# VHH binders against p49116, part 322

Target 1, 238 residues: p49116
Amino acid sequence: EGPLLSDTHVTFKLTMPSPMPEYLNVHYICESASRLLFLSMHWARSIPAFQALGQDCNTSLVRACWNELFTLGLAQCAQVMSLSTILAAIVNHLQNSIQEDKLSGDRIKQVMEHIWKLQEFCNSMAKLDIDGYEYAYLKAIVLFSPDHPGLTSTSQIEKFQEKAQMELQDYVQKTYSEDTYRLARILVRLPALRLMSSNITEELFFTGLIGNVSIDSIIPYILKMETAEYNGQITGAS
Below, E stands for the ipSAE of ESMFold2; O stands for the ipSAE of OpenDDE; V2 stands for 0.75 times the mean of E and O plus 0.25 times the DockQ between their complexes.

## First folded at step 26 (VHH)

Design rc5 (framework vhh_7n9e_1; at its last look DockQ between E and O 0.95; V2 from the best seeds 0.84)
Fold by ESMFold2, look of step 26:
Structure rc5 (fold): chain B 238 residues (1-238), chain A 119 residues (1-119)
Amino acid sequence: as target 1 above (238 residues)
Amino acid sequence: DVQLVESGGGLVQAGGSLRLSCAASGFTFDDYGMYWGRQAPGKGREWVSGISWSSGYVAYASSVKGRFTISRDNAKNTLYLQMNNLKPEDTALYYCATHTPGSYPEDYWGQGTQVTVSS
């Protein structure tokens, strides 16, 4: 059989809203994040192995891993997004909330720890100089995770994950034959993704999305969207 | 249609230098790592050096480390290999390569450029 992914799955191009405002605001951050989310969902939906699992399984799988895919997308697109600038703007807004007593101390601590973990993850991926092939297969490993509760077809999902792991291994060993540790260095980054809170990600990046609706609740609708509307969300056409 | 075209080979005295180039087209060059390989007469192919998409990570075979330098220019879709202090054992056909889903299960290779090092 052929590879799990095709050449089109390696390309991952995020287009930012224009023009960039002088001061980053909630609406710019939310639109930028929404484009990344929809790009990530389009990526997953286009994989033949994913399509083969059926619509109910697809929805369950994406609900289980959307935050991990989104976080990998943040790392991959960190330069294009100016993610460090976005996170600095969020921190500044949090500083104002502390001065005005607008958030509980526990929540502020949770949010700041999440931002720090996200920064560390993105920095570690940049230091490894992860490429498009490597990111595509890391996303596939995350997507086809059989250990999430409530999944059906877990043996098939596990087989797809193993295929993704094998194809990533083959790439790394061919490109860097004498570096026996690169694959391990890459793979040990994945557990950090499970430390990322979905509801904090929603708070940081999706505050302006229709009344703060949970991403989990809209995933079935995103996966069913017609191609034209899907492309409009990815590009932000207005 | 993927093409990898090597150039810069030739005959050189031991201790000399050459710079190889590899012009790439037909795929998104900066989505992938690239590598150089070589095949000496009567021998199997040997991996020489690899480089990540933005040059932030490079690796070398122990036989060439300290003498060869891999680099790339993503604006020109070009991979390079600077070879210094060449030895007769470096005599080989040198080729650039990459792996993509489209090349699976193989790699894309160029036709190669001959490097001959006389003693």
Scores: ipSAE 0.789, ipTM 0.928, lowest interface PAE 0.9, mean pLDDT 88
Fold by OpenDDE, look of step 26:
Structure rc5 (fold): chain B 238 residues (1-238), chain A 119 residues (1-119)
Amino acid sequence: as target 1 above (238 residues)
Amino acid sequence: DVQLVESGGGLVQAGGSLRLSCAASGFTFDDYGMYWGRQAPGKGREWVSGISWSSGYVAYASSVKGRFTISRDNAKNTLYLQMNNLKPEDTALYYCATHTPGSYPEDYWGQGTQVTVSS
């Protein structure tokens, strides 16, 4: 059987909204995040193994891991997105909420810790100098995770995850043959993704754009969206 | 199609230096780690050095550590291997290589460039 991914799945190019405003407003941040989310979901949709699971299973799978995929996408696209600047802007916008006493002290702490965790994760990935190939397979590993509750076809999902792991292992072993710990250093970063709250991520990056609609609720629509429609949205938003 | 073209090899005396180049085409160069290998006469292929996509991480075989330096220029789609303090045992056909999902489980490598170190 052929590989889980193809060369086309290694490419992950995010196009930022244009023009970049002098001041990063909430709209720009939300638009950027939305584009990344769409790119990540459509990336998943383009994988033959993913398609083989069926629409219901696909939806459930993405609902379970969208935050992890999005976070990996942030790490991968950190430079193009100027993620540090975006995060700084988010913090600044949060100051308004703080001043208006809209958040409790505990909530403020949780949000700030989440931002810190996100930044540290992205920095750690940058230090490891993860490439497009490795990111593609890391995303596949988190996508085909069989340990989420309520999933169907768990045996098949597990098989795909194993295949992703094996192909990544082969790549790392061949490229860095005498560094026997490279793979472990990469994989050990994945647990950090599950420590991040999807709710907080949603609040930070998507508030103001989706209103009262949750990412969870729009995932089925994103997965059904035509590529042409997606591309049109990207160009139209410019 | 993926193409890798090595150059810079030649005859050098022990203790001398060479710089190898590898011109890459047919794939997105900065999406992949790259590595150098070599094959000495009568021996199998040996891994020499690897480099991550942006050069933030490098690795070397024990036999070449401290003597060889791998680098890359993504703008030029070129991989390099600086070889210093060369030894007769470094004599081999040197090749650059990469791995893409489409080539799984095999790698892409060029025709190689011959390095000969005389005693």
Scores: ipSAE 0.826, ipTM 0.925, lowest interface PAE 0.6, mean pLDDT 92
ESMFold2 (binder alone), look of step 26: mean pLDDT 83; pTM 0.832

Design rc6 (framework vhh_7n9e_1; at its last look DockQ between E and O 0.98; V2 from the best seeds 0.86)
Fold by OpenDDE, look of step 26:
Structure rc6 (fold): chain B 238 residues (1-238), chain A 119 residues (1-119)
Amino acid sequence: as target 1 above (238 residues)
Amino acid sequence: DVQLVESGGGLVQAGGSLRLSCAASGFTFDDYGMYWGRQAPGKGREWVSGISWSSGYTAYASSVKGRFTISRDNAKNTLYLQMNNLKPEDTALYYCATHTPASYPHDYWGQGTQVTVSS
């Protein structure tokens, strides 16, 4: 049997909204995040193994891991997105909410810690200098996680995850042969993803666009979106 | 199609230096780590050095640490190997290599460039 991914799955190019505003407003941030989310989900959809699981299982998988996929996408696209600037802008926008006493002290702490965790994760990935191949397979490992509750076809999902792990292992072993710990250094970053709250991520990056609609509720729609519609979203949004 | 073309090899005396180049094409160069290997006469292929996509990480075989330096120019789609303080045991055909999903479980490698170090 052939590899889990193809060369086309290694490519992960995010197009930012244009023109860039004088300052990063909530709309720009949300649009940027939405594009990344769409790109990530459509990336998953393009994988033959993912398609083989069926629509219901696919939806369940993405619902379970969208925050992890999105966060990996943030790390991978950090430079193109100017992620540090985006996060700084988010913090600045949160100041208004703080001043208006819309958030409790505990909630403010949680949100700030979440931002810190995002920054640290992205910085750690940058320090490891993770490439497109490694990111693709890390995303696959995250996507094909059999340990989420309520999943069907868990044996098949596990098989795909193992395949992703094996192919990543082979790549790292060949490229960095005498560094026997690189694979471990890469994989040990994955637990950090599950410590991040999907609710807080949604609040920080998507509140301005989706309003009262949850990411969970729009995932089936995104997965059914035609490529042409997606491309239109990328080119038409400003 | 993936193509890797090595150059810069030659004859050099022990203690001398060479700089190898590898011109890459047919794939997105900066999406992949690259590595150098070598094959000495009568021996199997040996891994020499690897470099991550943006050069933020490098690795070396124990036998070449402190003497060889791997680098890359993504704008030029070129991989380099600076070899200093060369030894007769460094004599080998040097090749650059990469791995893509399509090549699994094998790698792409060039025809190689011959490095000969005389005592």
Scores: ipSAE 0.906, ipTM 0.964, lowest interface PAE 0.4, mean pLDDT 93
Fold by ESMFold2, look of step 26:
Structure rc6 (fold): chain B 238 residues (1-238), chain A 119 residues (1-119)
Amino acid sequence: as target 1 above (238 residues)
Amino acid sequence: DVQLVESGGGLVQAGGSLRLSCAASGFTFDDYGMYWGRQAPGKGREWVSGISWSSGYTAYASSVKGRFTISRDNAKNTLYLQMNNLKPEDTALYYCATHTPASYPHDYWGQGTQVTVSS
């Protein structure tokens, strides 16, 4: 009966490690990305509808969509993160790997295509000037996606997704009443998220993660963290 | 507690100009798009103009396009409406508004500021 999200779910504040190094390095990139990942997971687990689905369903949903949530987070926080600078540093590293013959041409093409897709997605979101309300509901639509393989409770997940879509529609139509195409322009951006490779996201942003453990493997532990430990990971404190 | 407080209304001759302000508090102003509406005597509420959180996107009702300009200053939590070439038909109570999850299915509205355009 009430709204799917609260006002507190709209706020999404990323803090960056300080000070920024003169030249970006793997540690800074991985720390920045880790903060965004933990912020995104904290956001998801704080939603009452998400909590209502139960722990096993929660894990399955986040495993299925973490890369999409992360990519929405990158777009939302692109200026705060200086994402363009981070991606330029990664491209420079790839160019050096070619000069030193350290990567295959097929892999480099694959990674560069992913970077281009990510840049295009972030640019399209910036062009639409997507706000915190819109991002929160886009994230909810992505989180409550019933069509991922292996999910249980798909009828309930679908109902939550429909609720998120309805509440986003209401906001856009009220704020921009005589612009009938804004909602459609926003929603047509979502399929691009399914084209993002979680494997390549891990290589671009999480190469320095301790243990080189895949994000899929740590999601159950992230979702069960105590609040104090969780907040430490978002700010880089222990 | 969300508050939206409009100011800058008044009596203006046709063809004149006014600049409305809306001071916002009680919510995170730059998380949301904002809009202006108006209500003339005996009429329902009419959407006038909307603006995205960073001003990168604006939209206008056809009745005011080319004459009104919406803007915002996120450092001051303030929304503006510059109204030029005013017509008697623009006479209304003007209010600023926003929609948040907590206000669903309604919007937050200010009390409004009266604009009266004489012939």
Scores: ipSAE 0.725, ipTM 0.907, lowest interface PAE 1.1, mean pLDDT 88
ESMFold2 (binder alone), look of step 26: mean pLDDT 83; pTM 0.835

Design rd1 (framework vhh_7n9e_1; at its last look DockQ between E and O 0.96; V2 from the best seeds 0.82)
Fold by OpenDDE, look of step 26:
Structure rd1 (fold): chain B 238 residues (1-238), chain A 119 residues (1-119)
Amino acid sequence: as target 1 above (238 residues)
Amino acid sequence: DVQLVESGGGLVQAGGSLRLSCAASGFRFSEFGMYWGRQAPGKGREWVSGISGDDSYTAYADSVEGRFTISRDNAKNTLYLQMNNLKPEDTALYYCATHEYSGRPEDYWGQGTQVTVSS
């Protein structure tokens, strides 16, 4: 078997909606998030190992890890997205809901804590100066996680995850030979992803666009979306 | 329109071998992953084996690992499944399927070819 990832999988270019509004409204935020989500899922779809799995397994994997993939994408695209500004806008929008007593005190704390965790994670990744290859391999490790409940063919999934880990190790050793502990520092960031609620992420970034529809329910459609359709969305043509 | 036509099934004794073929048309064959599934009487569909579009990666269900080999010929738009050391529990309708993207969540699959393994 060849390498799990190629140079083509390192490219992860997010195009933001245009024009950027003076005030970041809910629609802009949701559209930006949707583009990142689509990019992330279609990235997964472009991996040969992913293509070799069955439909049910593919869908189940993405359903299990979409929040982690999305979060890694946020970290990777934080500059292009002006993530800090987006998060600030989200907080401002939440303030209105708070004032209207639409959320309990406990829920407010949960949401704010989630935003904090998200910001801290992205900041930590920036401090580590994670490059495109490392992001790609981290995404692959997250994608091919065999420990999610309900998965089939866990042996194959584990094999692919190991391949991703090995390639990451090789890359880090080759590229950052002077830093013998870089791999460990990178991998220890992954647990932080599991601390983040997919439900809260969905609420913060997607509710304004998809309403009561869950990300879980649309994943099969996103995975089957035509590339041209996706590209059209990126260019704002729709 | 996407078309998948399976062939090569039949009756074989336990320990025997079969080679299935799937002729594909109506899409860019080499750009999409393909896979074999099977459905035994009274059971649901089961994923058996998959292969990437560029033939760089293959995957197998645990039940067939080491016995089955998936391959493809992109020049001929054909998918293959070499089945060795067949067992009675391998008896099923075998179908090929593609991850061709058309905006609908379900994959395309053929009508299938029957494989029967006798004791």
Scores: ipSAE 0.793, ipTM 0.909, lowest interface PAE 0.5, mean pLDDT 91
Fold by ESMFold2, look of step 26:
Structure rd1 (fold): chain B 238 residues (1-238), chain A 119 residues (1-119)
Amino acid sequence: as target 1 above (238 residues)
Amino acid sequence: DVQLVESGGGLVQAGGSLRLSCAASGFRFSEFGMYWGRQAPGKGREWVSGISGDDSYTAYADSVEGRFTISRDNAKNTLYLQMNNLKPEDTALYYCATHEYSGRPEDYWGQGTQVTVSS
């Protein structure tokens, strides 16, 4: 078997909706987040090791890790997305909701804590200056996680994850040879991803979806989206 | 108009071998991952083995690893499963499937070919 990822899997170019509104709104945030989600899931389906697994396993893996992939994508694309501005707008909205007593105090506390954890994760990744190759392998490591409940092909998934870890190690040692502890500093950040709530991510970034549709329920449809339809939605074909 | 037609099943003694074929048409075969699954009577479907579109990666269920080999011939649009050292518990209807991206949530699969392994 060849390398787990090729150069085409390292490219991760998010394009934002056009035109950019003067003032942030729910629709712009949801469209931007949807583009990142679609980019992340279609990135996953492009991986040969992923293609070698059955449909039930593919769906289970993505359902288990979509929020981790999305969060890595947020960190990687934070400047392109103006993530700091988006999160500040959300915080202002939540603070206004407190003043108007529109939401439970417990819920607002949970959401604010999640936003803080997300900001800290993105800041820590920026401080480490994580590059595109490192992000690609980190995404592969979270995608091929064998320890999620309910997975059936865990030995194959574990082997793919170990291959991603080995290739990341080789890349870091070659590219950052003077920084002996870079790999350890990078890998220590991964556990924080599992603490991110998929429910809160949906509330923060996907409230503009029509109806009350969870990301978990649409994953099989996103994974099967025709390539032409996907390109039309992402590139803003107009 | 995806079509998947399995063949090569049959009755075989334990310890024997069979080679299954899956003829594919109606899509760009080499662009998509393919896999074999099986269903024994009274049991749910079980993924057996898969292979990437470019033939660079294969994967196997623990129950068949070391005994089964998946391969594909992209020039002939055909998927294969070489099954060696067959056991009675391998008795099942074997079907092939494709990850072809059609916009529907289910993978395409064939009707299957029966493999029966006697003691």
Scores: ipSAE 0.753, ipTM 0.912, lowest interface PAE 0.9, mean pLDDT 87
ESMFold2 (binder alone), look of step 26: mean pLDDT 81; pTM 0.822

Design rd10 (framework vhh_7n9e_1; at its last look DockQ between E and O 0.91; V2 from the best seeds 0.75)
Fold by OpenDDE, look of step 26:
Structure rd10 (fold): chain B 238 residues (1-238), chain A 119 residues (1-119)
Amino acid sequence: as target 1 above (238 residues)
Amino acid sequence: DVQLVESGGGLVQAGGSLRLSCAASGFRFSEYGMYWGRQAPGKGREWVSGISGDDSYTAYADSVEGRFTISRDNAKNTLYLQMNNLKPEDTALYYCATHQYSGRPEDYWGQGTQVTVSS
C-alpha cells in the first residue's frame, strides 16, 4: 500500500463567492459554508483509501464526521473566509432571529457557546500554526474514525486511521524535529471537535440555504456531485 | 453510458478457488474506485472488497480478508477478484460496482455472476 495521503491532498483552496457584499447577508454566509462543505467532501473523495471503501461506508463516514471536517476547514480557511467577520454577522443575524423565533434563554446560550467554541478552536489552531499537511492528516484521522455508531468494516477504517496517524507522526518528526511535543499538541485539539454540535453548526451556516433539509440527507448527493460541476459553481459558470 | 459486465462465476467445492472479472466501459475507469459486492439469497447486498482508482489501496470485508484479493487493470478497464479458500457462506451473486460521480446518488453496478460453493 502507498501512503494514505499525497501532496495532492494537501491543497485545500476555498474560493469565496464573488462579489463580496458590503453587508454579509445570510445568503453569502450559507454559500460560503456550502462551498467549504463541498470542498471538504470532495477532498475526502480524492483519497484512495476512501475510494476503496463501499458506498454505504463512505456515506456513513462522511455523515458521522462532516461537522468535524467542516470545522477543520473553517480553521484552515479562517483568513480567506474572514471567519471572524462571518461569525460576527451570524451573531447579528441570530439576534434578529431570536427575537422573531422566541428562542429560549437556554437555547441562546447553547448557540452562543457553540460560536465561542468554534472561534476558540480556530484561534487555537492558528496559534499552533498548523500547516497544510497537518490539516490534511487531521482531516484524515477524523474521516477514518472507527468509533462512530453504525459503521461497517470498522477494522479497515481503523487501519486507515492508523495510517493517517503514522504519517502525521512521521511528517511532524521530520518537519518539526525541534519541537518534540508538537504531535501531542496537535492531536489534543481533536477532542474539541467532538464537543461541537452538528445541529447547531447546521443551523448557523446552512439554514438560510437548505431550509429544513438536513446536511445528513444531502451528503450522498454532494459525494456524487461531479467535480466539474462543483468547479463551475465556484467560478460562476453554472 | 456506464456498463459493467461480470464473469468468472460458477460452482466450486469448499476450499476451491475462483477468479471473477468485471469489464467496465462508459467512464474514465482509472479515475474511480471500484468494488465487489455480493448478494446471497434472502439477504441484502454486502460489500466484499474495494480498490482505489490508482490501485494504491485495497480494502476487504472481515469475512473475506486473507482469502480474497481485489485487483484491477486500468489499461484493460477490468476489475478482478481472486477468491481462494471458498466457503459455502460465500455463495452469492457477485457484482462489481463503481463510485461514479455523475451527480446521481446511486452507484453503478453490473448484473452479477453467480458463485456457488458446495460443502
Scores: ipSAE 0.747, ipTM 0.884, lowest interface PAE 0.5, mean pLDDT 91
Fold by ESMFold2, look of step 26:
Structure rd10 (fold): chain B 238 residues (1-238), chain A 119 residues (1-119)
Amino acid sequence: as target 1 above (238 residues)
Amino acid sequence: DVQLVESGGGLVQAGGSLRLSCAASGFRFSEYGMYWGRQAPGKGREWVSGISGDDSYTAYADSVEGRFTISRDNAKNTLYLQMNNLKPEDTALYYCATHQYSGRPEDYWGQGTQVTVSS
């Protein structure tokens, strides 16, 4: 009963650090990515169905899918972030790493393949002109995935995922009634998300974090961040 | 400071019913999700049921679905758990918790109320 997502969950506004530097650097990329990560996790905690699950389940769900949510966020916010420029800067820095022997050849190949897959994913989403409602439901489908190992309450999670799928189907059929295959074209893009490597995402976007902190380890703290502190971190306000 | 006080536990025969209450204070109750957990002797804690702050969504562990009903009264800052068709394996200390965003990864907890189901 009641919709899984309201219009407030469709709003997904990323604010970039200011001022934008003349040349992109590790600190700007890391701060931009951190803002997207915070926005994505706090989007998840705002969902009533997510609030109805226990704390351990909430943490487990987000740990299992944070890279998929982040990747959907990159695709959704690609223009605001100037993502193509960021990826080009990363590629240039990787070329310097080869010359200075900072990374193994196998690692660099893995990282370049990951960048290519990310670019292809974002381009495919842009070609389909995925709208904000569709992104919100895709994020919900990814968030409420019952097939992650170690989850409890999988029956409840499956029911929420099915509701997200039903609401996406209803939305697409009403909004794009003349495009019979739009839902199928959208859904076939989801498997690509499962192929994205969380450790490579950390290397590409989160190198500027203090220490060797994994995103997995900070998720419980981000999910419990006080609302006032969260708003200050995201907006840079007060 | 956050306070959560459970009541309504007791001894009941298998097949019977109990209604638990959790009185909450020290925070804006309606803004946060709440849940019930339980801890049986010698076992870890188990999430039992949860409810969103606005009361629009509920969720249940497989072991209690269809038998337990969670609800809240935001005007009275009180969380409830109606437990029907109780079984001996439901015997546990039952406690309520809030999903309040405290800046720490742990939820706030009550001290619990004992439920004992005899065969």
Scores: ipSAE 0.635, ipTM 0.867, lowest interface PAE 1.4, mean pLDDT 86
ESMFold2 (binder alone), look of step 26: mean pLDDT 82; pTM 0.829

Design rd11 (framework vhh_7n9e_1; at its last read DockQ between E and O 0.89; V2 from the best seeds 0.84)
Fold by ESMFold2, fold request of step 28:
Structure rd11 (fold): chain B 238 residues (1-238), chain A 119 residues (1-119)
Amino acid sequence: as target 1 above (238 residues)
Amino acid sequence: DVQLVESGGGLVQAGGSLRLSCAASGFRFSEYGMYWGRQAPGKGREWVSGISGDESYTAYADSVEGRFTISRDNAKNTLYLQMNNLKPEDTALYYCATHEYSGRPEDYWGQGTQVTVSS
């Protein structure tokens, strides 16, 4: 049995919709976020350990972790996406919704706290200068989480997560040999991902999906999308 | 068209062995993960074992680990399940399935082959 991830799983290149509008709008934000989601799902399904599990397990794993995987993707691609600009546009939209009396004060507070947590997470990852290999292993650790309720094949999932953890450790020790505590600093960031609400992520980034369908419901379709269609969606050929 | 044809089932005494085969056609077999599932009378479908397209990874349900071995022959487009030390609770219709990225939300699976384990 070989390594859990190969060099092909390190490549994670997000291509933004073109042309960039003069003023960011909800449709541009939703298209950008959708590309990141598709890229993340394509990444997950390409992993041999993931392919060795059954479809129900694959779907359950991704449903349980898609928001954490998406959040890692936001942090990794924050510069390419101009995430700070996107979040500013979202805040302006929320301010308009307040003035039109469309959201309660409690909801606004929840959403603003979520945006702050997201910014804090992305800033902490940037400060640590997390590289592409480290992101790939962190995504694998998040994907193969055995502790979500309702999962089957828990022993196999735990085995894969432990392998991802071991390979991350080996990578960090080899690549950052003079930084004794780098692995610990990286791993201590992961619990923040559990603070991110999938409900609020959908509202922030996926507004305008047809029928307001939840990400949960489309995951089986995304995972089974033909590779050519998948590539068309992430390159903007649609 | 995707086609999966299982064979090798039958009646066997507890403690015995069977080898199941799944002949695959209509898709690029080596590019996709494959797995075996089973459905016992009155129960839902249960994943049994899977293997990646490149064969680098295998996985097993707890109930069969150590007794069953999954393998594939990508040159023959065939998936196998070696079943040893069979128990009465292994009695089920066994089917193979493919993760082939067809645009369909559900994996394609075959008609199955019956395995019956007597005590």
Scores: ipSAE 0.770, ipTM 0.917, lowest interface PAE 0.8, mean pLDDT 88
Fold by OpenDDE, last read:
Structure rd11 (fold): chain B 238 residues (1-238), chain A 119 residues (1-119)
Amino acid sequence: as target 1 above (238 residues)
Amino acid sequence: DVQLVESGGGLVQAGGSLRLSCAASGFRFSEYGMYWGRQAPGKGREWVSGISGDESYTAYADSVEGRFTISRDNAKNTLYLQMNNLKPEDTALYYCATHEYSGRPEDYWGQGTQVTVSS
């Protein structure tokens, strides 16, 4: 078989809502996050290996890894998104809730730690200077993870993951031949993704738009959306 | 409107072969992944095999790996499933499905074609 990913899968261009407000409100944050989420899901469905799987498997894979894909997307698009500004805004909004005594001390700690983890992860990726190819392969490795419970076709998923890993290895060896341990440094970042709570991520980035609706519940719809329908589905208006 | 019409099913003895076809219409066939599923009596639907839009990747359930071959002809808007070394446990209604994007969360599938494998 041919390569798992092509150059078209390396392209990951996020378009931010326009115009950017001077004050980042909850709506802007949610809209930005939603666009990233949609981009990530549509990236996944553009992979031929993903297209070759069944609907239940595809949905299950995305449900299992959407937080990881989203986080990788945050890291990759940190500059375009002004992620530091977004996170600061989120913290500011949280401060209001704190002042109103709407959150328990434990919950505050959990949320703040999560934000810290996100920041640290993105900073670590920036420090490593991860390029577009490496991000694409890391996303593929995360996407085709066979170790999630309830998955079907795990053998096939494992094969795809291995293919992604092999191609990443080859790419790093070719592109960064003088950095012998680059691959290892990159791969050891993956565990950090699974330490992050999808529930907290969802609350921080998506509560303003979806309310009580879960990301899990809308994933099948996202996977069936036309790319041009992003704005209509997010804001209800195009 | 998306239409999927399966054909090629029938009664075959164990060890025999069948070739299923699925004629697709109503969408840009080559842009979407396609797959075969089946439903045996008293069982739920199960995924059998899939193929990417560009034909570069195929996938198979463990139960049919090495025996079934999925292919497609994008010029003819047709999906195929070559089934060799058929077993009684392969008896099922076989249906064709598409990952076509319509905003509906469920994939489209045809009415199916019956495959019966006798001992």
Scores: ipSAE 0.906, ipTM 0.962, lowest interface PAE 0.4, mean pLDDT 93
ESMFold2, look of step 26: ipSAE 0.720; ipTM 0.901
ESMFold2 (binder alone), look of step 26: mean pLDDT 83; pTM 0.841
OpenDDE, look of step 26: ipSAE 0.834; ipTM 0.925
ESMFold2, fold request of step 28: ipSAE 0.693, 0.720; ipTM 0.887, 0.899
ESMFold2 (binder alone), fold request of step 28: mean pLDDT 83, 83, 83; pTM 0.844, 0.840, 0.844
OpenDDE, fold request of step 28: ipSAE 0.844, 0.881, 0.857; ipTM 0.928, 0.948, 0.935
ESMFold2, last read: ipSAE 0.729, 0.740, 0.694; ipTM 0.898, 0.907, 0.887
ESMFold2 (binder alone), last read: mean pLDDT 83, 83, 83; pTM 0.845, 0.844, 0.840
OpenDDE, last read: ipSAE 0.848, 0.856; ipTM 0.930, 0.934

